# VH-VL binders against Protein cereblon (ohgt), part 15

Target 1, 230 residues: Protein cereblon (ohgt), of Drosophila ananassae (Fruit fly) (b3m1f2r157to386)
Amino acid sequence: LSRVPGVDYLEHILFPGEVLPFMIDGSLFDDEMPGLDGLIFGVGFPLMQPPEDNPHKLYGVTCQVYEKGESGRQLVFYKSRALQRIVINCDDIQGPPQYIARNPTSKCFSKVKILPEYFLPEPLKCVDMGSMSRFRDIPSMRDKYRRYQLSSTPWPADACQEYAYEEIVERARKKLEIHKIDTMPRCPIQLSFWLVRNLHLTEKMMRLTFLTDSVNTRLQLIGSTLKEES
Key: E = the ipSAE of ESMFold2; O = the ipSAE of ESMFold2 at other seeds; V2 = 0.75 times the mean of E and O plus 0.25 times the DockQ between their complexes.

## First folded at step 5 (VH-VL; framework fv_roconkibart)

Design e26 (from c6 with heavy chain Y106F)
Fold by ESMFold2-Fast, scan of step 5:
Structure e26 (fold): chain C 230 residues (1-230), chain A 121 residues (1-121), chain B 112 residues (1-112)
Amino acid sequence: as target 1 above (230 residues)
Amino acid sequence: QVQLVQSGAEVKKPGASVKVSCKASGYTFRNYGMNWMRQAPGQGLEWMGWINTYTGEPTYADKFQGRVTFTLDTSISTAYMELSRLRSDDTAVYYCARGSSSGDSFWFDYWGQGTLVTVSS
Amino acid sequence: DVVMTQSPLSLPVTLGQPASISCRSSQSLLHSTGYNYLHWYLQKPGQSPQLLIYLGSNRASGVPDRFSGSGSGTDFTLKISRVEAEDVGVYYCMQALQTPYTFGQGTKLEIK
């Protein structure tokens, strides 16, 4: 069950690119159902840790209706696709925090902040990282190397040790079945989310890959998982 | 418009494997899951499992776990069901059917024409 | 596994008369969404099954309004207000509340 009709929250993380189907009971409307083609609505993840700067907010995604299914007399079936990561302000949510909207045609909306997707066309390469490693085995240089290593180890990812984009894609190709490769998007932003959907990641890695605003960091986190499994 | 076309009838010996195909047309393949059912001659319908066409992840009924494999070829909008270690009681018409969405497969709005698999010595 | 029981198994009906088929589940099919995850299918002789009713009471596309579904929880009914010749076949109920999805044993509707 991916979504409960009439409830705009999920107990699991939904990444951009995933399909979220839903149904609306037409009997809830006085007249014929309003058109929902192209409707954008919000879906929150109540079980996800709130943003550190505001405990009254929920992480989530926007979803856009792209297809209206053939309906029975009382129910209309819709398909939506998750598009963008968002933060939902719980102070503006109609009803309980776990219930963003009772139907997607509701005029009571929460304000949302669209989270950015930052991408560098090619990850930065750090020439000095390789040169510094050569000092590791020199006794007089060990303290200098250790100091450099210590300053270069905190997350998020060290820019000097980022994988080339092509290396991550190649590692993923070796792990994924051929029929899945045919669905791989060319856009790096969409590819980063597609990889999360098609690779078996731990809950910790799914949370980390959702929370980062950097596409390069998301790809590196995915790449580190692939490296450790190889 | 929506159509599911299955491969032709098969006759197999006990212990063999059979692979049935289901080619979809008239809709976006990845947006609807694919379910597999079978029906032994003169008997009722039995659900075997489904495959999420968006992620490629299969879900198998426990009875068939370890003997059945669901796969996809998204480039030709085709789903496959392979059943191994065939027994005489696997003789049945096998159906593919389109699920209610890619994320769930509660009801089946379009069905393939069925593939008769006969297992005999 | 959820057991689905249909009654009657054989239903001879005169053309133009109403028909009723019962389906009972071994446990409630009512989800927290307020919907019953019970669906009805018709298999005409020599054909694949076709969807008639989904989520207890919703008619599938192209299904005549003489077909209606009702019930909640564990007791469901499919009704045909006036049986036509094209209604001949085997009717199945199916639960999709939990895996494995299970079907009733089928009800064969025949014209007297």
Scores: ipSAE 0.000, ipTM 0.422, lowest interface PAE 15.6, mean pLDDT 75

Design e3 (from c6 with heavy chain S100V; at its last look DockQ between E and O 0.30; V2 from the best seeds 0.00; counts 0 for: pae O 12.9 > 2)
Fold by ESMFold2-Fast, scan of step 5:
Structure e3 (fold): chain C 230 residues (1-230), chain A 121 residues (1-121), chain B 112 residues (1-112)
Amino acid sequence: as target 1 above (230 residues)
Amino acid sequence: QVQLVQSGAEVKKPGASVKVSCKASGYTFRNYGMNWMRQAPGQGLEWMGWINTYTGEPTYADKFQGRVTFTLDTSISTAYMELSRLRSDDTAVYYCARGVSSGDSYWFDYWGQGTLVTVSS
Amino acid sequence: DVVMTQSPLSLPVTLGQPASISCRSSQSLLHSTGYNYLHWYLQKPGQSPQLLIYLGSNRASGVPDRFSGSGSGTDFTLKISRVEAEDVGVYYCMQALQTPYTFGQGTKLEIK
């Protein structure tokens, strides 16, 4: 991923879906200012706890430039949007951390690991007695095993997860203004990040929600902050 | 080496228009704004406005708004200043100058040699 | 508009002696960044202006160390520790805090 000096490190956590505006000063370049439209670059969070206490690694996000504008001087204003969570290996970063750009370049690259977003709801805990489970593979016992499964089948796992998810969404609706609710994503992955962006969570909860790879766990963490004792 | 070379002196009648050119060399034209100033004989400097060479967008001082037009020809690294409806008090040396921005600051590090525009009355 | 006032407007100096030029602005030029958006230019006879000092106190490339700028807010000073023949010309201060950018009236430095 490209590194854009001046915006490649943030002292706060940026979640997927958030906008990161920045400006490039043309007078900082000796050569022609690069076109950055559509550029994907990495942003690290130096103040966040390093992965596995490894000081050579940073948590961060990928960002993509989606809009170009201009300021009141010889500056070019850009808007980017965070896309994916990443881990950056600092040994692969060209140069030390910088918050303010001097001669930014599209040729500055880093190697990163993209962190996956898992959305596999925890299945309902089904207790299969070992003696009954082994009968599923015996043709003469298939009828007994099928009846056992049907009689012992709880609510479908997806139904239970859907109800929990709906409850979290409903609690969030009570904390958010109507105009924000209209922009709420339906996809659980995007919803989990959207909720973090719009609910102004504590720093502790922001860190915990960023660090989890499980969308269900992230939503449950958010849901726990919305639960009020009345 | 940075150079800004302006077009030659002009003599115009009141009501006419004049177009002054400023050809840049020795640097990347689009990276620096181009500013325009004028200086009446024996008088001080007056800022007229500037043009963003990357975007092509001009900004004019209120005094000249509606009479001055800044344009670019990026293929030849040249900026133009056209002043219309000339008056006798427009007689001045007109300068182009390269604008340097660093963060929130702005100053002019290189200036053209100047173009004398005389409006005869 | 921000009004820039220079003094003196005429400054006769003996070669090798120091010279001092003052510039006052109608409002503070100190930006929230901590910089003063004030710059000094020198226009030698028959030549275009050239940058001398930027952001109040920084010498432009090629400018001798005998030149120094100081001041903050509304009062600024340009000093020449020992005047040389090539220093003759008109000195201008300029504010770049807001448009329109405005210049002082100019101070003409002459050798006695």
Scores: ipSAE 0.012, ipTM 0.477, lowest interface PAE 8.6, mean pLDDT 79
Fold by ESMFold2 at other seeds, look of step 6:
Parts: C-alpha cells; structure tokens; sequence
Structure e3 (fold): chain C 230 residues (1-230), chain A 121 residues (1-121), chain B 112 residues (1-112)
C-alpha cells in the first residue's frame, strides 16, 4: 500500500528487470529541483485486460530512474528500470492519464498496491518431510511436528515433474540464441520475468504470466508454452 | 455522503480579483483531484483546470494560464480558485467538481452548488 | 482542442414519450483499449450538473435504467425511453480524450 509520484501509461506490458527509456520536457523538473536520479514512479498498462473480477484495476510496475541521458535539448532523456509489479484502483487516480511515449506534460498520482512475489514449495520438498518425523516421538515437540505437517502442501508427482524448474530451464535453452543463454539469471523470480522477455509469448500468455503472483505457477505457465507436442 | 460546498456569490469590479472556496466532506480529500469549471449566463460549461490534492500541483487550461491560481488547505479539506484581472466576460457561475479516473479516462462525479461571480462596472 | 457538437439544441418532448440526444466529436474518442472517452451530464433547472453516463454507456450510481448511452468513435447518443417530469434540464456531453476537456453546447429538454 504505497503512494508513488507520477503514474503514466505504457502501451505494452513491462516486466520487472526491463529497462524503460523515456523523454520528458526539462522544464517539468528543471525548476531548482534535483534531477530525476533515483526517482520511483509508476507505469500502468491500460491495454492489458484486468482480471474479470477486478474491472476497475490498472496493472503496472514501479520504475526507478538510474541514469540521465543526453542534455542540452528541450527534452531530457532518462533511463529507468522496472522493479515491482503493482495494481492501482482506477478510482484513486488523480488527473488526466498520459502515455509516457508522448512526453508527459502533467503529473498524475495514485495509491498503488505492490503485488507479491511468492515462491511455493517445490512438490518434491513437500514429499520429503520425512526427516522431521523423528520429532513426533518427543513430547515437547509434538505440537511443532503437527504444525509442520499441516503446513505442507502436496502436489501431483507426474504434473510436478513435468513442470519442474530445471526442466523448464532446459526446454528454454533449446529455444534461445546462445548469446542470450549467458544472461539467464539463476534466481527463479528473475528467471521467470527474463523468460517472458526472451521468449516470444502470445499477448494472452504475457498477461497470464504478469498476473500470476506465484513464481512456480508462472514458470509452469511458461513451461506449458515450451511443451510442444507433435 | 460526498458533498462539495462552495462560498457565496460575489460582485466585483473590472480589474479586481475573486477567490472561491470549495469545502469537501464525506470522502478522503487527498484521494481525488479537484476540478474547476465555469458557466456564463445562458452558456455552456468550460473546464478551467484542476489541482492535485495530494501534491498540491495545479494544471490550468491554456485560456486561463496567468490569471487563475488553484490552492489548497488540506487541514480543512478545502480547495480555492482565484481569478485575477476580472473583466465583464468573466461573469459566470463557477463550479468545483471531484475528478474520478477509470480505465484511462476522467470524469466529474460530484459537483459543488456553484458560486455566481458578477463583474460589473 | 476537440470540438463537441450536440443536436438538437432544444428538444420539446411529450411526457411519457422517448427522447434522443446526439453528440458528435471532431475526432474519435475511441481509445485503443475499446473505451470511448465520452461522458454525459444533466443540469436540472437551478441545479449544478450531475453525472448520468460515463465511458459512453455506463450509468452512474442512482441513475434510472430508462437512461442509456450508445455510440462509438465520433457519434454518440443519449436515449431516454420514457420521459418523466424530473428529466427536464440541459444535457451535456463531455470528451475526456485530452485537455482541455470540452463540453457540447447543451440540449435543453422541455415538456411540451
């Protein structure tokens, strides 16, 4: 639940980790104010259809400015990087929305909610809880053991193996150019967003992967795209 | 209930200034922008601009740039519009209205009762 | 600036009969999202304007279902299926595509 200065529109989906270059009129921020370096702002995706049960929602990302480009023109070039997925209640938006590619001339602000990135246990980890069973026989630990058992969530073994993180990575490597593979991140969260950027997913699949908060589910969606049956 | 209550009617001479207040109640003031419109007698509506109630940053329609000033007092949930160098064609009813965005459009869901400003010699 | 043109400017209607008001913009109000950036307001005699229809066809809270909006792009219509005495006033369309936001000239609906 955060307020961010400046919420602009972008005509396509931007995923965390992507660079967003833009230009603005220098007079907007050339008024004895520090430059935009380090500024965090929001970018909404008005062309992305929201979930059916949330029709008044605008999805987007936070971006942070990290570099000022060339200067000495009427327009100033900046580079920013997408950080976190957000959702905006459209009723909270103040002012006329503007597309960032049209060199915004006014400010639009809103409250935003940062969407979570959570990492569900791998299915095999849920099956491998046997090492905790020895605490069942110790009276002082019996409640902790029961609580641990209840927190475990089983997954179907056949489906879990097919969508295992390592399998998805190997299938992706077969479809990517060798110079892109050297840039593949090891963090599963970053990897899920990297795969969307570097695979040519359909507009529907990009929307589904953006809307998914579970890293494992996002990877499984991407993996289903890579599983080509003859 | 959302309400916008404006200050009373004003009679001014050409060259003077007028300041109209708009007090909001029934909602969180800083969550919605405040817009100003006017309506000359027997004429239609004209948008003058708006002020961001969170940051205090105003935006003016080009026609009014240099003559109008929007300000806020957030402690009492009140917006102000001041129009200077008045002339006879500024005679109008002035409205404040709460701005609402949905999708990427903008509309005015609640309006003040209006403030008649008469400019006469 | 986007020019909004309403027709008719004066609309006398027999009580209980339908009414139709046209609004035409100088450029398309249909955004690539599929939304039309057009809204309708009613100003009853002696009152401030009230929102009737937003985004071309959506009724505002508390607006009776006898009001409906239709159209797309540059041509829009507000319909009242059965005019009641409380419907008298001036109807305005407004574009929200770009600043300055602009209104039509108004259509005065009267009971004859």
Amino acid sequence: as target 1 above (230 residues)
Amino acid sequence: QVQLVQSGAEVKKPGASVKVSCKASGYTFRNYGMNWMRQAPGQGLEWMGWINTYTGEPTYADKFQGRVTFTLDTSISTAYMELSRLRSDDTAVYYCARGVSSGDSYWFDYWGQGTLVTVSS
Amino acid sequence: DVVMTQSPLSLPVTLGQPASISCRSSQSLLHSTGYNYLHWYLQKPGQSPQLLIYLGSNRASGVPDRFSGSGSGTDFTLKISRVEAEDVGVYYCMQALQTPYTFGQGTKLEIK
Scores: ipSAE 0.000, ipTM 0.477, lowest interface PAE 12.9, mean pLDDT 76
Fold by ESMFold2, look of step 6:
Structure e3 (fold): chain C 230 residues (1-230), chain A 121 residues (1-121), chain B 112 residues (1-112)
Amino acid sequence: as target 1 above (230 residues)
Amino acid sequence: QVQLVQSGAEVKKPGASVKVSCKASGYTFRNYGMNWMRQAPGQGLEWMGWINTYTGEPTYADKFQGRVTFTLDTSISTAYMELSRLRSDDTAVYYCARGVSSGDSYWFDYWGQGTLVTVSS
Amino acid sequence: DVVMTQSPLSLPVTLGQPASISCRSSQSLLHSTGYNYLHWYLQKPGQSPQLLIYLGSNRASGVPDRFSGSGSGTDFTLKISRVEAEDVGVYYCMQALQTPYTFGQGTKLEIK
């Protein structure tokens, strides 16, 4: 488990790669703390309910400040970017639960678990019979080719095609504006979060995609949304 | 083995201040809040408030707001309670206790031995 | 503030006999999670308080099974099935629903 300084609370889900702007009173800065550049902090989502309704867990992300924006009057504007999904045990947060709920913006330091991102490339794949196709045209081999074809195709091609992550990417490309396609990441992990940010998902689907450690499952959830009417 | 050891008994005059220490051992000090209670001789228990040992932010019961101050010295795993403008009805045994947050509940699992503060003219 | 009322305030009991202590709160301690935010402490003579029961009915580590807690909402009971000499002291209930956290007046259990 990794400990991060400060855990802010956000009433909605923030995915890795998203920008979190915020403003802070500039009078909080002094000679010892002149700014927040490069600061890494945690952001919790107290309203995100896990599938089993476990009140002991608080899910969130780490964020890092990367830019100081234009300041207005006394307030300093910062931009941060979400980096990693995290979970904390609420028992590691000091204080009575009603104090925490009553003061959701209170900062605290806690041990966090950085959630893993698993990716298994092409878990379902059609058998490529290309090298065997030349035997189809040889008369003495046609029966052997047919038996091999039947025994070596365990899944229908349409089903394999539907589960391939490249197929999900192609369906997403048809729904996205061209300028967004130019920013599409090649890494499947980053892509899964990028798609959530750039597609319209229901609140329930947003929670499900956040809670999933498997990139393959996350992409499949997104893919199911692309096939629905809304 | 979790242990909370408090400073010794004190005798004070009305209007003075008292500072009670509570030294923690046997656990990670910054992971648990520190609570303060008091008990007048032969009377019941009264919660005074708590301090977040990671952030240093205190919370005081309304009755003590303005008279009590909670502080920390994390380098020696010690919490302090200072009560000012003492009155005769502040004569009590003062306890520190470790707070436990578990799910949606909160309780005190380990207590210090108590510090008697006597306020008399 | 939530007011906690204990009865009786004094409880003389013969060794080996059962004992029962009542605690009432001025408002329900039952949270939407289904838990009652009510705890019991024992203060033995000359000692600091120790936790006996948390969340209305759960025994703390090392507490004998002759101690049991029951009740919900506003009415709670601590029972000792067979009183032993080591059980002498003052019993306090405490609510942890809202600050300030408040204790009952105490019930002094004595052997007669």
Scores: ipSAE 0.013, ipTM 0.497, lowest interface PAE 7.3, mean pLDDT 76
ESMFold2 (binder alone), look of step 6: mean pLDDT 94; pTM 0.948

Design e30
Fold by ESMFold2-Fast, scan of step 5:
Structure e30 (fold): chain C 230 residues (1-230), chain A 122 residues (1-122), chain B 112 residues (1-112)
Amino acid sequence: as target 1 above (230 residues)
Amino acid sequence: QVQLVQSGAEVKKPGASVKVSCKASGYTFRNYGMNWMRQAPGQGLEWMGWINTYTGEPTYADKFQGRVTFTLDTSISTAYMELSRLRSDDTAVYYCARGSSSGDYSYWFDYWGQGTLVTVSS
Amino acid sequence: DVVMTQSPLSLPVTLGQPASISCRSSQSLLHSTGYNYLHWYLQKPGQSPQLLIYLGSNRASGVPDRFSGSGSGTDFTLKISRVEAEDVGVYYCMQALQTPYTFGQGTKLEIK
């Protein structure tokens, strides 16, 4: 936990739906501490911010306390769940906050911007150039396939096609244990975050899937990863 | 240090297409969105849309939807704006500008390209 | 679309005197984050626009402290405490609360 008012720092990326357990030493509080049940607080990810970006801006999530457990007289364990992606800007704190990212160990707060989740009725899949996919499987041509993937390929609107959720679910079933499949959410927004949490994605892919506001784009990125690994 | 360099002036016939480039340097290209604006001679600024440089996902103003395409070449830190079915009232200086890094929205534009004059004439 | 209206459209000012430009929006630009998504730009003759003020009142990097922004909701003001020759150009306010982002019609500041 970092001591920036209203914000706790975490060294890894936490996606919506993920559980963040934490502990509070009760000896740090005065007699009139308010209860923490239902408290919403902010968690920032320094690793998400590029070195060239404003050092006072961080990507993160809001977390809400949903469960309390006692481990002793002085130590209280809490479970929280990440809810929404946010961006934190500490330089622009002025006047009463519209939204509170409150540190659970203090009454400090910071203004945060909630990042929206946009979803089209049906997920879209960008059409892959079929001839380029062959380079992935040919050792001498893998570098050209990587360049194609690393380059921001021109994205014509007509190149995107509908991508059925059933394809993603089917591919996930091949990679994940049966007991995890049983916990797969039906909501596309939650599904996109659930897939990131339960698949072993590269750090680069985790950053890309976290940064997009489009659920359809997030699902496309995940789907392309599952397709490539298939 | 931060610099956006746009391609040179273009003269096009009505019905043609134009593709303007915007080459970024002095920062990490993928960390900031790229916005596109235009300004007709003697007129004010008009926002055309932006592209998310991390995901490659473009957002177009409704007025330009179906005629404009934003694309990227991240290997050379370059963004492109292609406007099709040109009309005489598309004559304007076209600008690229770096957006804020506050998520999937570009709220303010801290660095601008020098502008590209596109003239559409018969 | 959100309509942005600037006043005055033409602003002749004597060097060293203060100047004030108003910007009004057709709807509140105060977001749930507590910020006003209103930004000010200056376009000097023959040059690209440059950012002066973002989020209502924050000076951009390299902008002199003689420039200040104020206001909230639908009424915003850009003030220059002492106009210098280099301040000549067209000033634009812009809203970024919702797409499409829209600019005011511009205020041309000229030395008398």
Scores: ipSAE 0.000, ipTM 0.409, lowest interface PAE 16.9, mean pLDDT 74

Design e31
Fold by ESMFold2-Fast, scan of step 5:
Structure e31 (fold): chain C 230 residues (1-230), chain A 120 residues (1-120), chain B 112 residues (1-112)
Amino acid sequence: as target 1 above (230 residues)
Amino acid sequence: QVQLVQSGAEVKKPGASVKVSCKASGYTFRNYGMNWMRQAPGQGLEWMGWINTYTGEPTYADKFQGRVTFTLDTSISTAYMELSRLRSDDTAVYYCARGSSSGDYWFDYWGQGTLVTVSS
Amino acid sequence: DVVMTQSPLSLPVTLGQPASISCRSSQSLLHSTGYNYLHWYLQKPGQSPQLLIYLGSNRASGVPDRFSGSGSGTDFTLKISRVEAEDVGVYYCMQALQTPYTFGQGTKLEIK
């Protein structure tokens, strides 16, 4: 990893759900290593275009340490898992609660914005009133449109999501081994990231799927890739 | 047997510059950051900044930005603090202290201190 | 900047009796790791400061077990269970959660 003080960089995109292993050299500490269990830190992606065309901001993810190990060579091994997409402000070094550690060996804190994951039931799978569809494309109105769709959908309300899930499972079966298919999550947000992690996407598709705040758009982008098999 | 040995006392006139050295021994110099503090007579401790001994990158407290410079000579495991445009209120004992992991944990070993007196 | 406030500023104590020093920060020093980035130092007369307690409650190497640190967030306490003559000096708390690192104004412990 290339490092600026307080920031860890990855030369590739890391999606929520991915494991990021790392190790710390125990020789950096004169006595015992501070505990890192449960530590949440940020990882930035300098290869992506800066958000809002601002060179002092980076796209990235939060990672949480969930497992530790040790070796007789004084190397301490850790496993972390990416949790949420974020934007990191590289100039702001401030304390809690708005800030997160930039890397596991530094107490430097950067202001981060957690990026939203929007999910909206698809109109073709759900009953929709035309007059309400205008609110679909307005971010502040998406919740109202979503509530409208759910109230007009035949009970049970999750029927539309189950139908979409089955279509995706069918397409994924052509690309992935059965063992992986059996581990597919049903939650649309987790599913969208699971598919990115398990499919061999182009760099362009990885960037597009990371940058969208819409789970529906991410699933649609992935679905279009699954359709293009020869 | 970690030791930080600082240069001797200095007497300077207002407007002059002073350069204090801090020679480290008993550990791998590049693995631990070096912090600088000062203490005016009868007053408390004040943090001035630190230098990353691995990268050579200094970080200065805003109060000293533009007047202080931290440098290294890794061949002799020595850190330097140069304070320019001295004023009478810069009279203080200046300390170097070993941090950990880029100066971002705690100061476990301190130099003996260097008295800098600024007088006309 | 994080403001560190110590109390009391002067602490006369009888040999063999306990002593307690309080330190308050203007904002929480609790890091996402669960550690408080609050450290305690002792400066004996004519000497450099020395580390006593790091990360709120951990004794530094060579520090006697009569010293203990406690607290979380904004309120911290340093306790000496039985004060000895060698404990005379000025005690400082320091936050290292964010730059600039800041010290309390110091507590002078002296024997009655």
Scores: ipSAE 0.000, ipTM 0.417, lowest interface PAE 14.7, mean pLDDT 76

